VH-VL binders against GMP synthase [glutamine-hydrolyzing] subunit A (guaAA). Designs and how they scored, part 4

Target 1, 190 residues: GMP synthase [glutamine-hydrolyzing] subunit A (guaAA), of Methanobrevibacter smithii (a5uk20)
Amino acid sequence: MTILVINNKGQYNHRIQRSLQYLKIPTELVPNTLSIEEIEAKNPIGLILGGGPSIEGAGNSEEYIKHFDIPILGICLGHQLIAKAYGGQIDTSNTESYAKVEINIVNDENLFSGLAPKMEVWSSHKDEVKSIPDDFEILANSNLCDVESFKHTEKDVYGIQFHPEVHHTPKGSTIFENFYEICKKRCNND

## First folded at step 4 (VH-VL; framework fv_narsoplimab)

Design b23 (from n2 with heavy chain G107T)
Fold by ESMFold2-Fast, scan of step 4:
Structure b23 (fold): chain C 190 residues (1-190), chain A 124 residues (1-124), chain B 106 residues (1-106)
Amino acid sequence: as target 1 above (190 residues)
Amino acid sequence: QVTLKESGPVLVKPTETLTLTCTVSGFSLSTSGVGVSWIRQPPGKALEWLAHIYWDDDKSYRTSLKSRLTISKDTSKNQVVLTMTNMDPVDTATYYCAHSYYEDSSTYWAFDIWGQGTLVTVSS
Amino acid sequence: QPVLTQPPSLSVSPGQTASITCSGEKLGDKYAYWYQQKPGQSPVLVMYQDSKRPSGIPERFSGSNSGNTATLTISGTQAMDEADYYCQAWDSSTAVFGGGTKLTVL
């Protein structure tokens, strides 16, 4: 019952792996160049798409988003990749975000269970989602970014623009715990 | 033959800054999966974790002390340094550095190898 | 910020089974680790990932972790096992230790 972390070559991907290991969640950090068949052979119950320097360097991530029906969580670049895969708009932020930010949780959906109404997070990104795709809803926003987190209305596909895997996000581990619960529940219903 | 050795022992006056160095041998601080923690133990009391540094230079600190603590590494010298500001007599303890490693057949982030410890005494 | 609670002391006769507990909220959802410390010495890892023994640790040491309680079990306790025992877990990127249990073999 493994969650795979897709390494999009960002500086924090190994920290996602460590966060899951501390929570006793079986996990493996894998290259974003693995084929669909190679991912399927590992029989994951969920995918986390990590951060990275660019959409062009994201390897097969968009293909994973479109193919797999297991829960998916996109972090930073992963969040933007999900938006792109479903037809949303990504563009340069008015100001670069490299700071602690207070987000407003507008929907305490499964991913944000126990975290409402506000959460301090670490943000490190130049681009952001300017327009969410059809069939997505906003879960959190801030004064610096309208789309801090979103979810597909029917699928277990979540995005967060911030980094739950760093110490500067004090309650970040709760997001991973909540995602694992989503994955286990989905697996038990299949 | 992995070994860790703390600098010291040291005597520190109240309000001064403590600096401890852990020199490691038998492994590289740049090896993927490697980390080093600082852990202290006041005389006759329990172990207390202070800080950790990973091969990729990620750092974590005990929440109650994080404003006083800095952990860093010098990979070329194979040393991990702990700095603690505004020392108080209650900070008197044996300070340990300890190795951790994550890969198959490893102890999965356990503190598997410890230094001998160094006594830090805070008094006037 | 989880607190790990251990009994401060435990006494057993030679050959008896010693069970040292470590309690914390949802501790079974995290890996537990155990360390042995003898007077004047550095701690020694005796159990990792709940129930796995490091090389060199006798088979009489075993472990478990479920719900809120992790347990280190020493079967056929020997005089050489007399020591302080500490449990430890990771909460995200921070580590926490229990208060320690002094095991006396009478």
Scores: ipSAE 0.257, ipTM 0.744, lowest interface PAE 3.6, mean pLDDT 90

Design b5 (from n2 with heavy chain E103D D104F)
Fold by ESMFold2-Fast, scan of step 4:
Structure b5 (fold): chain C 190 residues (1-190), chain A 124 residues (1-124), chain B 106 residues (1-106)
Amino acid sequence: as target 1 above (190 residues)
Amino acid sequence: QVTLKESGPVLVKPTETLTLTCTVSGFSLSTSGVGVSWIRQPPGKALEWLAHIYWDDDKSYRTSLKSRLTISKDTSKNQVVLTMTNMDPVDTATYYCAHSYYDFSSGYWAFDIWGQGTLVTVSS
Amino acid sequence: QPVLTQPPSLSVSPGQTASITCSGEKLGDKYAYWYQQKPGQSPVLVMYQDSKRPSGIPERFSGSNSGNTATLTISGTQAMDEADYYCQAWDSSTAVFGGGTKLTVL
C-alpha cells in the first residue's frame, strides 16, 4: 500500500518523499517517464505529482491524471497539470510568487482537515490557474492567487499551488497526513 | 568507520554565544540521505533534540529555541557547526552530534552513530 | 510540540521481561526509535522504525507501536541491560524524545 511520488524534476520532490517517510507512509519516488503499465504494476493507493520547472518537462504526468482513478494530489506544477488535464486555463501570474503567503481555507473537509481558517504557506511559481475546470471547486485562496487549492467535486483529485514539503510551510505535514487518510479510505472502500 | 566528535568542552558566560563544531569521518556530508543532528542533555535530565541538517542543506530546529539556533555545514572540512545565542545557566548540558541516514529501500532516520558528547557549562 | 511520556523508572528481576512504554497522541502513525544510555556514555540505538533491531543488538530486544503507545520489550532481562531508555519520534522533520525510563535489574 504505497503512495507514488512522481518526480517532475523540481528541487523539492525528494522532500515530498522524506515527508511521507516521517509519517510512516510507504512511498517511492519514481521518474515521470514511467508508462501507465509500469505505474499499475506498482499497485499504488495514491499518486502525488511533484513540482517542476515547466509543463514541457512533466513527462507522462497528464496521462497519469487522465488514466488513474486512485486519489491524486498535485503540488505546484502538479496543481497546474491537473487544471490543464481537465480543461482549465493556466497563465502568467500578475505577481511572481517566491514568498511566504497566508492562505484562506474555504473548505476544510479532508485535505485541509485541522488547518482552517488560515495557513501560512511558501510558494515559488511564475504561472497560476486562472480558471478552474468544470466540476472543480476552490478549497483555498490568497491575496496573491485566487486558486491556491482545488478539488474535483466527485473524484479524489486535489491540487495545491504551494509547497507543503518545505519547512517554510510549518503545517505542511498535516496535508500529507490528510491525503494518506483519503487514500486509505478509498482503498478500504474499494 | 563512521565517527563524530564534538569540539570542547567549553565554559560560556550568560548572554554569550555558544559555537560547537562536530567533525565527521567515514562519510560525506553531501551524500544523499545523510543528516546530522545536535542533541543535548542537562545533568541528570532527558535528551533534548535541537537541530538537524540534511545533505541538501535543508535545516530544521526545535521550535521553542529556533530564534537562538543556527546549524550549518562545511563539506570540505567535514564539519557541522551549531551556534546558540544568549546562553543561560539552564543551557548547561552535554551536547552531542549524531548521524542519521535514510535509504528509501531500507529506511532509517535513526540516530545510529553518536559523538562522545561535550560538556558546555554556563556560569559567570 | 508533541509530548512523549515514559514511566520514569521500572524494576525487574534477572530473567524477567521488561516492557518500557512510550505514549503520545497518534504515535502509532509515526515511527518510534529507542536508545539505551549507560552512565557516562553516549546513547546507543537499540530499536528503529518501531520493531527493527540494529546489527549487534541481542534478539531479546523487540518493539511494537500501535495506537498511542510504542513499547520496547526486553525478554530474559540481564544485568547488562540496566540503563536509561529513551523513545524518540519524528514530527515533520523535527525530532522529539521521551523523558526516559531508568531500568533497574535487581
Scores: ipSAE 0.030, ipTM 0.624, lowest interface PAE 5.4, mean pLDDT 89

Design b6 (from n2 with heavy chain D104W)
Fold by ESMFold2-Fast, scan of step 4:
Formats: C-alpha cells, structure tokens, sequence
Structure b6 (fold): chain C 190 residues (1-190), chain A 124 residues (1-124), chain B 106 residues (1-106)
C-alpha cells in the first residue's frame, strides 16, 4: 500500500517523500517520465504530483491525471496540472507569492479535516489557477489567490497551490495524513 | 570511522550569544541523506532536541526556541554550527551533535552516532 | 508540539523482563527510536524504526510500536542494562524525545 510521489523537478519534491516517511507512509519518489504501465506495476494506492518549474517540464503527469482512478493530490505545479487536465485556466498571478499566507478553509472535506477555519501555509509560485474546471469545488482561498485548494465533486482528486511539505507550513503533515486516510478508505472499499 | 566532536566547554554570561561548532569526520556533509542535529541535556534532566540540518541545507528547529536558534554548515571545513541568542542560566546543559541518515525506502535513521558532548555553563 | 510520555522509573530483578513504554498521540503512525544512556556517557542507539536492532545490540532487546504506545522490551535483564532509556520520534521535520525512564536492576 504505497503512495507514489511524482517528481516534477521542483525544489521540494524530496521533502514530500520525506514528509510521508516521517508519517510511516510507504512511499517512493519516481521520475515523471515513467510510462503508465511502469506506474501500474508499482500498484500505488494514491499519487501525489509534486511541484516544478514549469508545465512544459511536467513529463507524463497530465497523462497520469487522465488515466488513473486512484486518489490524486497535486501540490503547487501539480495543482495547476490538475486544473489544466480538466479544462481549467492557468495564468500569471497578479502578485508573486513567495511568503507565508493565511488561507481560509471554506470546506473542510477529508483533506482539511482538523484544520478549519484558517491555516498558515508557505507559497512559492508565479502562476495560479484563474478558473476552476466544471465539476470542481473550491476548498480554500486567500487574499492573494482565489483558488488555494480544490477538489473534484465526484472523484478523489485534490489540488493545493501551497506547500504542505515545508516546515513553514506547521500543520502541513495533517494534509498528508488526511490524504493517506482517503487512499486507504478508497482501497478498502474497492 | 564516523566521528563528531563539539567545541568547548564554554562559559557564557546571561544575555550573551552561544556559538558551538561540531566537526565531523568519516563522512561529507554534502552526502545525499546525511544530516546533523544538536541535542542538549541539562544536568540530571532529559534529552531535548534543538535543531537539524540536512545535506541540502534544509533546516528545522524546536518550535519553542526557534527565534533564538540558527544552524548552518560549512562543507569545506566539514563543520556544523549552532548559534543560540540571549542565553539564560536555564540553558546550562551538555550539548551534543549527532549524525543521522535519511534513506528513501526506510525513512529517517536514528541518531546513530553522537559526539562526546560539551558542557555549556551560563552564569554571572 | 508533540509530547512523548515515559514512566520516570522502572525496577526489575536480574533475569526478569523489563518493558519500557513511550506514549504519544498516534505514535504508531510514526517510527520510534530508543537510546540508552549510562552516567557520564553519550546516548547509544539501541533500537531504531520501531523494532530494528543496531549491530552490537543483544537480541534480548526488542521493540514494538502500535496505536499510541511504543515499547522497548529487554528480556533476561542484566546488571549492565541499568541505565536511562529515552524514546524519540520525528514529527514531520522536528524530533522529540521522551522524558526518559531510569531502569534499575537489583
């Protein structure tokens, strides 16, 4: 029962892996160039799409989003990749975000269980989701970004624009714990 | 053979800044997976973790002391440095540096190798 | 800040089993580590990742970690095992130690 972390070549992908290991969650950090068959061979119960410098450098990530039915969590670039895969729009932020931000949790669905109503997070991004796809709901917003987090209305597909894997996000590990619970529940019910 | 050695012992007056150096041998501070922590123990009391630095220069600190602590490394000298501001008599303790190794499949390895410790006394 | 609670002391006779507990919320979801410290000496790792022994640590040492409690078990306790024992875990990027248990072998 492994969660795979897809390495989109960002500065913090190894920190995602390390955060899961602190929580004793079986995990492996894998290149974003693996084929669908190679991912399937590892039999993951969930996927986390890490951050990265650009959509162009995301390798096979969009293909993974469209192919797999297991729970998916996108972080930073991964959040934007999910929006793009489902028909949302991504554009340059009105203000660059490289700082601590207070997010408002407007829906404490499973991913934000125990974290409402507000949370301090670390953000490091130039682009953001300007319009969410149909069939998605906003889970959190801030004064700097309208879409800090979202989820598909029917699927276990979640995005967060901020970084839960850095110590500047003090309660970030709870997001990984909640995602693991989503993955285990899905696996046990299927 | 991996060894770590703390500088000192040190006498510090209240309100002064403490600087401790951990010199490591038998491994490189730039080796992927390597990290070093600072851990202290007041006389007759429990171990208290203070700070950690990873090979990639990522850093973490005990929340209650974070505003007073800075950890850094000098890879060319193979040294880890801890700075602690505004010292108080309650900060009197033996200070240890300790090696740890992070491995992707097994997670964090323990503090497997410790320095001998150095006594820091804070008094007027 | 997470807290790990250990009994402050434990006494056993030679040859008996000593069980030292470490309690913390959802500790079983994290790896537990154990250190032995004798007077005037640096701590020595005796158990890592719940149940794994470092080279040189006798097989009479074993560990477990489930729910809220990690346990270090010493079977056939010997006089040389008399020491303070500390549990430790990582909570995300921060480490936390228990308060320690003084094991007396009489």
Amino acid sequence: as target 1 above (190 residues)
Amino acid sequence: QVTLKESGPVLVKPTETLTLTCTVSGFSLSTSGVGVSWIRQPPGKALEWLAHIYWDDDKSYRTSLKSRLTISKDTSKNQVVLTMTNMDPVDTATYYCAHSYYEWSSGYWAFDIWGQGTLVTVSS
Amino acid sequence: QPVLTQPPSLSVSPGQTASITCSGEKLGDKYAYWYQQKPGQSPVLVMYQDSKRPSGIPERFSGSNSGNTATLTISGTQAMDEADYYCQAWDSSTAVFGGGTKLTVL
Scores: ipSAE 0.018, ipTM 0.588, lowest interface PAE 6.2, mean pLDDT 88

Design b9 (from n2 with heavy chain E103V Y108T)
Fold by ESMFold2-Fast, scan of step 4:
Structure b9 (fold): chain C 190 residues (1-190), chain A 124 residues (1-124), chain B 106 residues (1-106)
Amino acid sequence: as target 1 above (190 residues)
Amino acid sequence: QVTLKESGPVLVKPTETLTLTCTVSGFSLSTSGVGVSWIRQPPGKALEWLAHIYWDDDKSYRTSLKSRLTISKDTSKNQVVLTMTNMDPVDTATYYCAHSYYVDSSGTWAFDIWGQGTLVTVSS
Amino acid sequence: QPVLTQPPSLSVSPGQTASITCSGEKLGDKYAYWYQQKPGQSPVLVMYQDSKRPSGIPERFSGSNSGNTATLTISGTQAMDEADYYCQAWDSSTAVFGGGTKLTVL
């Protein structure tokens, strides 16, 4: 019952793995170059797509998003990769974000359970999602970014533009706990 | 083979600052998944965890001692350094550095390899 | 920070089963680790992630962790098992040790 963390080569991917381990969530950090068959062989109950320096460096991440029907959480670059895979628009932010920001949680079901109405998070990104894909809804916004978080209306596919895996995001571990609950519920129902 | 060795032994006067160095061999402090803790044991008493540093330079400290403790690493020398301010006779203990590593993909760090320990005595 | 409580001492006869307990609120929601320490020596990891044995640790050693209590079990206890035993857990990014149990084999 493992959640795989896809290493998109950002500086915080290993902290995602460590955050899950603190919570006794079985996990493995894997290269973004693994084939779909190699991912399937590990029998994951969920995927977390980590941050990274560019979409071009994201390896097979977009293929994973399109192929797998287990829950997926995209963090930073992973959030943008989900938007791209489903037909959304990504572009350069008005200003680079390397700061603590306060997000407004507009939907606190599932991923943001226990975190409404506002949450302090750490952001480190140049690009952002400018238009969400069809069949997606916004879960959180901020003064710096209109789409801080989103989810598919029917699938367990979530994105967050910020980093829950750093100490500068108080209560970031709750997001991982909530995602694990989503994965367990999906696994039990399938 | 992976080994860790603490500097010392040392004698420290009350109110002085303690500095201990842990020299590691057989692995690099920049290796993904590696970390080092400092753990102490007063004579005849229990083990007490003090601080931890990860390969990415992330750090954590025992809450009750946080204001007195600093942990750092020098990857070029392959050393982890612990600094503890305002030493008191109750801080007299054997101080250990210990390696932490992925024992499998599902678990948190175990202290799988320990240094020999170094005696720190705080007296006037 | 959670407190881990161990009995200060435990005595068993050779060949008997020793059960060393470690109690803490919701400890079963965390991984427990166990270390053996003999006089004048550094601690040695004997059990990790509740129930897994490091290479070189005899099969006589087993572990469990549920609810509020983790247990290190030594079956067929031998004189060489006489030592202090410490449990340990992580509370997020901080680690905590139990008070230790002195196991005497007589």
Scores: ipSAE 0.018, ipTM 0.569, lowest interface PAE 6.0, mean pLDDT 87

Design c1 (from n2 with heavy chain S60Y, light chain S92Y)
Fold by ESMFold2-Fast, scan of step 4:
Structure c1 (fold): chain C 190 residues (1-190), chain A 124 residues (1-124), chain B 106 residues (1-106)
Amino acid sequence: as target 1 above (190 residues)
Amino acid sequence: QVTLKESGPVLVKPTETLTLTCTVSGFSLSTSGVGVSWIRQPPGKALEWLAHIYWDDDKYYRTSLKSRLTISKDTSKNQVVLTMTNMDPVDTATYYCAHSYYEDSSGYWAFDIWGQGTLVTVSS
Amino acid sequence: QPVLTQPPSLSVSPGQTASITCSGEKLGDKYAYWYQQKPGQSPVLVMYQDSKRPSGIPERFSGSNSGNTATLTISGTQAMDEADYYCQAWDYSTAVFGGGTKLTVL
C-alpha cells in the first residue's frame, strides 16, 4: 500500500517523501520520467505530483494524470498540471506568493477533514490557476489566489497550490494523513 | 568512519549568546537524506531535542525555544552551527550533535551517530 | 508538557525480561526509536522504526509500537544492559524524547 511521490524537480519534493515517512505511510520518491508501465509495476495506491520549476520540466506527469484511476494529489506545480490536463487556464499571478498565507476552507470533506475553517500555509509560486476545468470544484481560496485547492467532482483528483511539506505549513501533515485515508478507502473498494 | 565533534567546552554568562559548532567527518552535509540535530541534557536530567537541519537546508526547532535558536550549516567547512540567545543558568547542559539520515522507502531518521558531547556552563 | 511518558525506573533480575514502555497519544501512528545511555557516555541507538535493530545490537532486544504505547523488550537481561533508556519519536516538525527509564539489573 505505497504512495508514489513524483519528483518534478522542485526544492521540496524530498520533504514530501519525508513527511509521508514520519506518518508511517509507505512511500517512494520516483523520477517523473518513469513510463506508465514502470509506475504500474510498483502497484501504487496513490500518486502525489510534487512541485517543480516549470511545466516544461514535468516529464510524464500529464500522462500519469490522464492514465491512472487511483487517487492523485498535485502540489504547487502538480496542482497546475492537473488544471492544465483537464482544460483549465494557468497564468501569471497578479501578486506573487512567497509567504505565509491564510486560506479559507470552503469544503472540509476528505482532503481538508479536521482543518476548517482556516489554515496557515506556505506558498511559493509565480503562476496560478485562473479558471478551473469543467467538473472541478474549489475546496479553498485566499485573498491572494482564488484557487488554493480544488478537486474533480467524481474522481479522487486533488490539487493544492501551497506546500503542506514545509514547516511554514503547521498542519500540513493532516493533509497527507487525509490523502492516505482517501487512498486506502479507494483500494478497499477495488 | 562517520564522526561528529562539538566545539567547547564553554562558559557563558547569563544573557549572552551561545555558539556551538559541530564538525562532521566521513560524510557530506549536502548528501541527499542527511541531517544533523542538536540535543542537550542538563546534569541528571532527560535528553531534550533542540534543532535539526537537513541537507536541503530545511530547519526545525523545539517550539518552546524557537525564538532563541538558529541552526545553520557550512558545507565547505563540513560544520553545523547552533546559536542560542539570552542564556540562563537553566540552560547549563551537555550539548550533543547527532547524525540522522533516511534511505529510500525505509525512512531511517534515527539519531544513529552522536558526538561526544560538550559541557556548556552558564554562570557569572 | 512532555509528549512521551516513560516510567522513571525499572528493576529486573539477571536472565529475566525487561519491558520498558513509552506512552503518547497515538504514538502507534508514528515511528518510535530507542537509545541506551550509560553514565558519562553518549546515547547509543538500540532500536529504530518501532522494531528494527541496528547492526551490532543483540537479538535479545526487540520492540513494538501500537495504539498509545511503544515498548522496548530486553529478553535474558544481562548486567551490561543496565543503563538509562530513552524513547523518541518525530512530531512532524520536531523530535521529542521521553523522560528516560533507569534500568537496574539486580
Scores: ipSAE 0.223, ipTM 0.730, lowest interface PAE 4.2, mean pLDDT 89

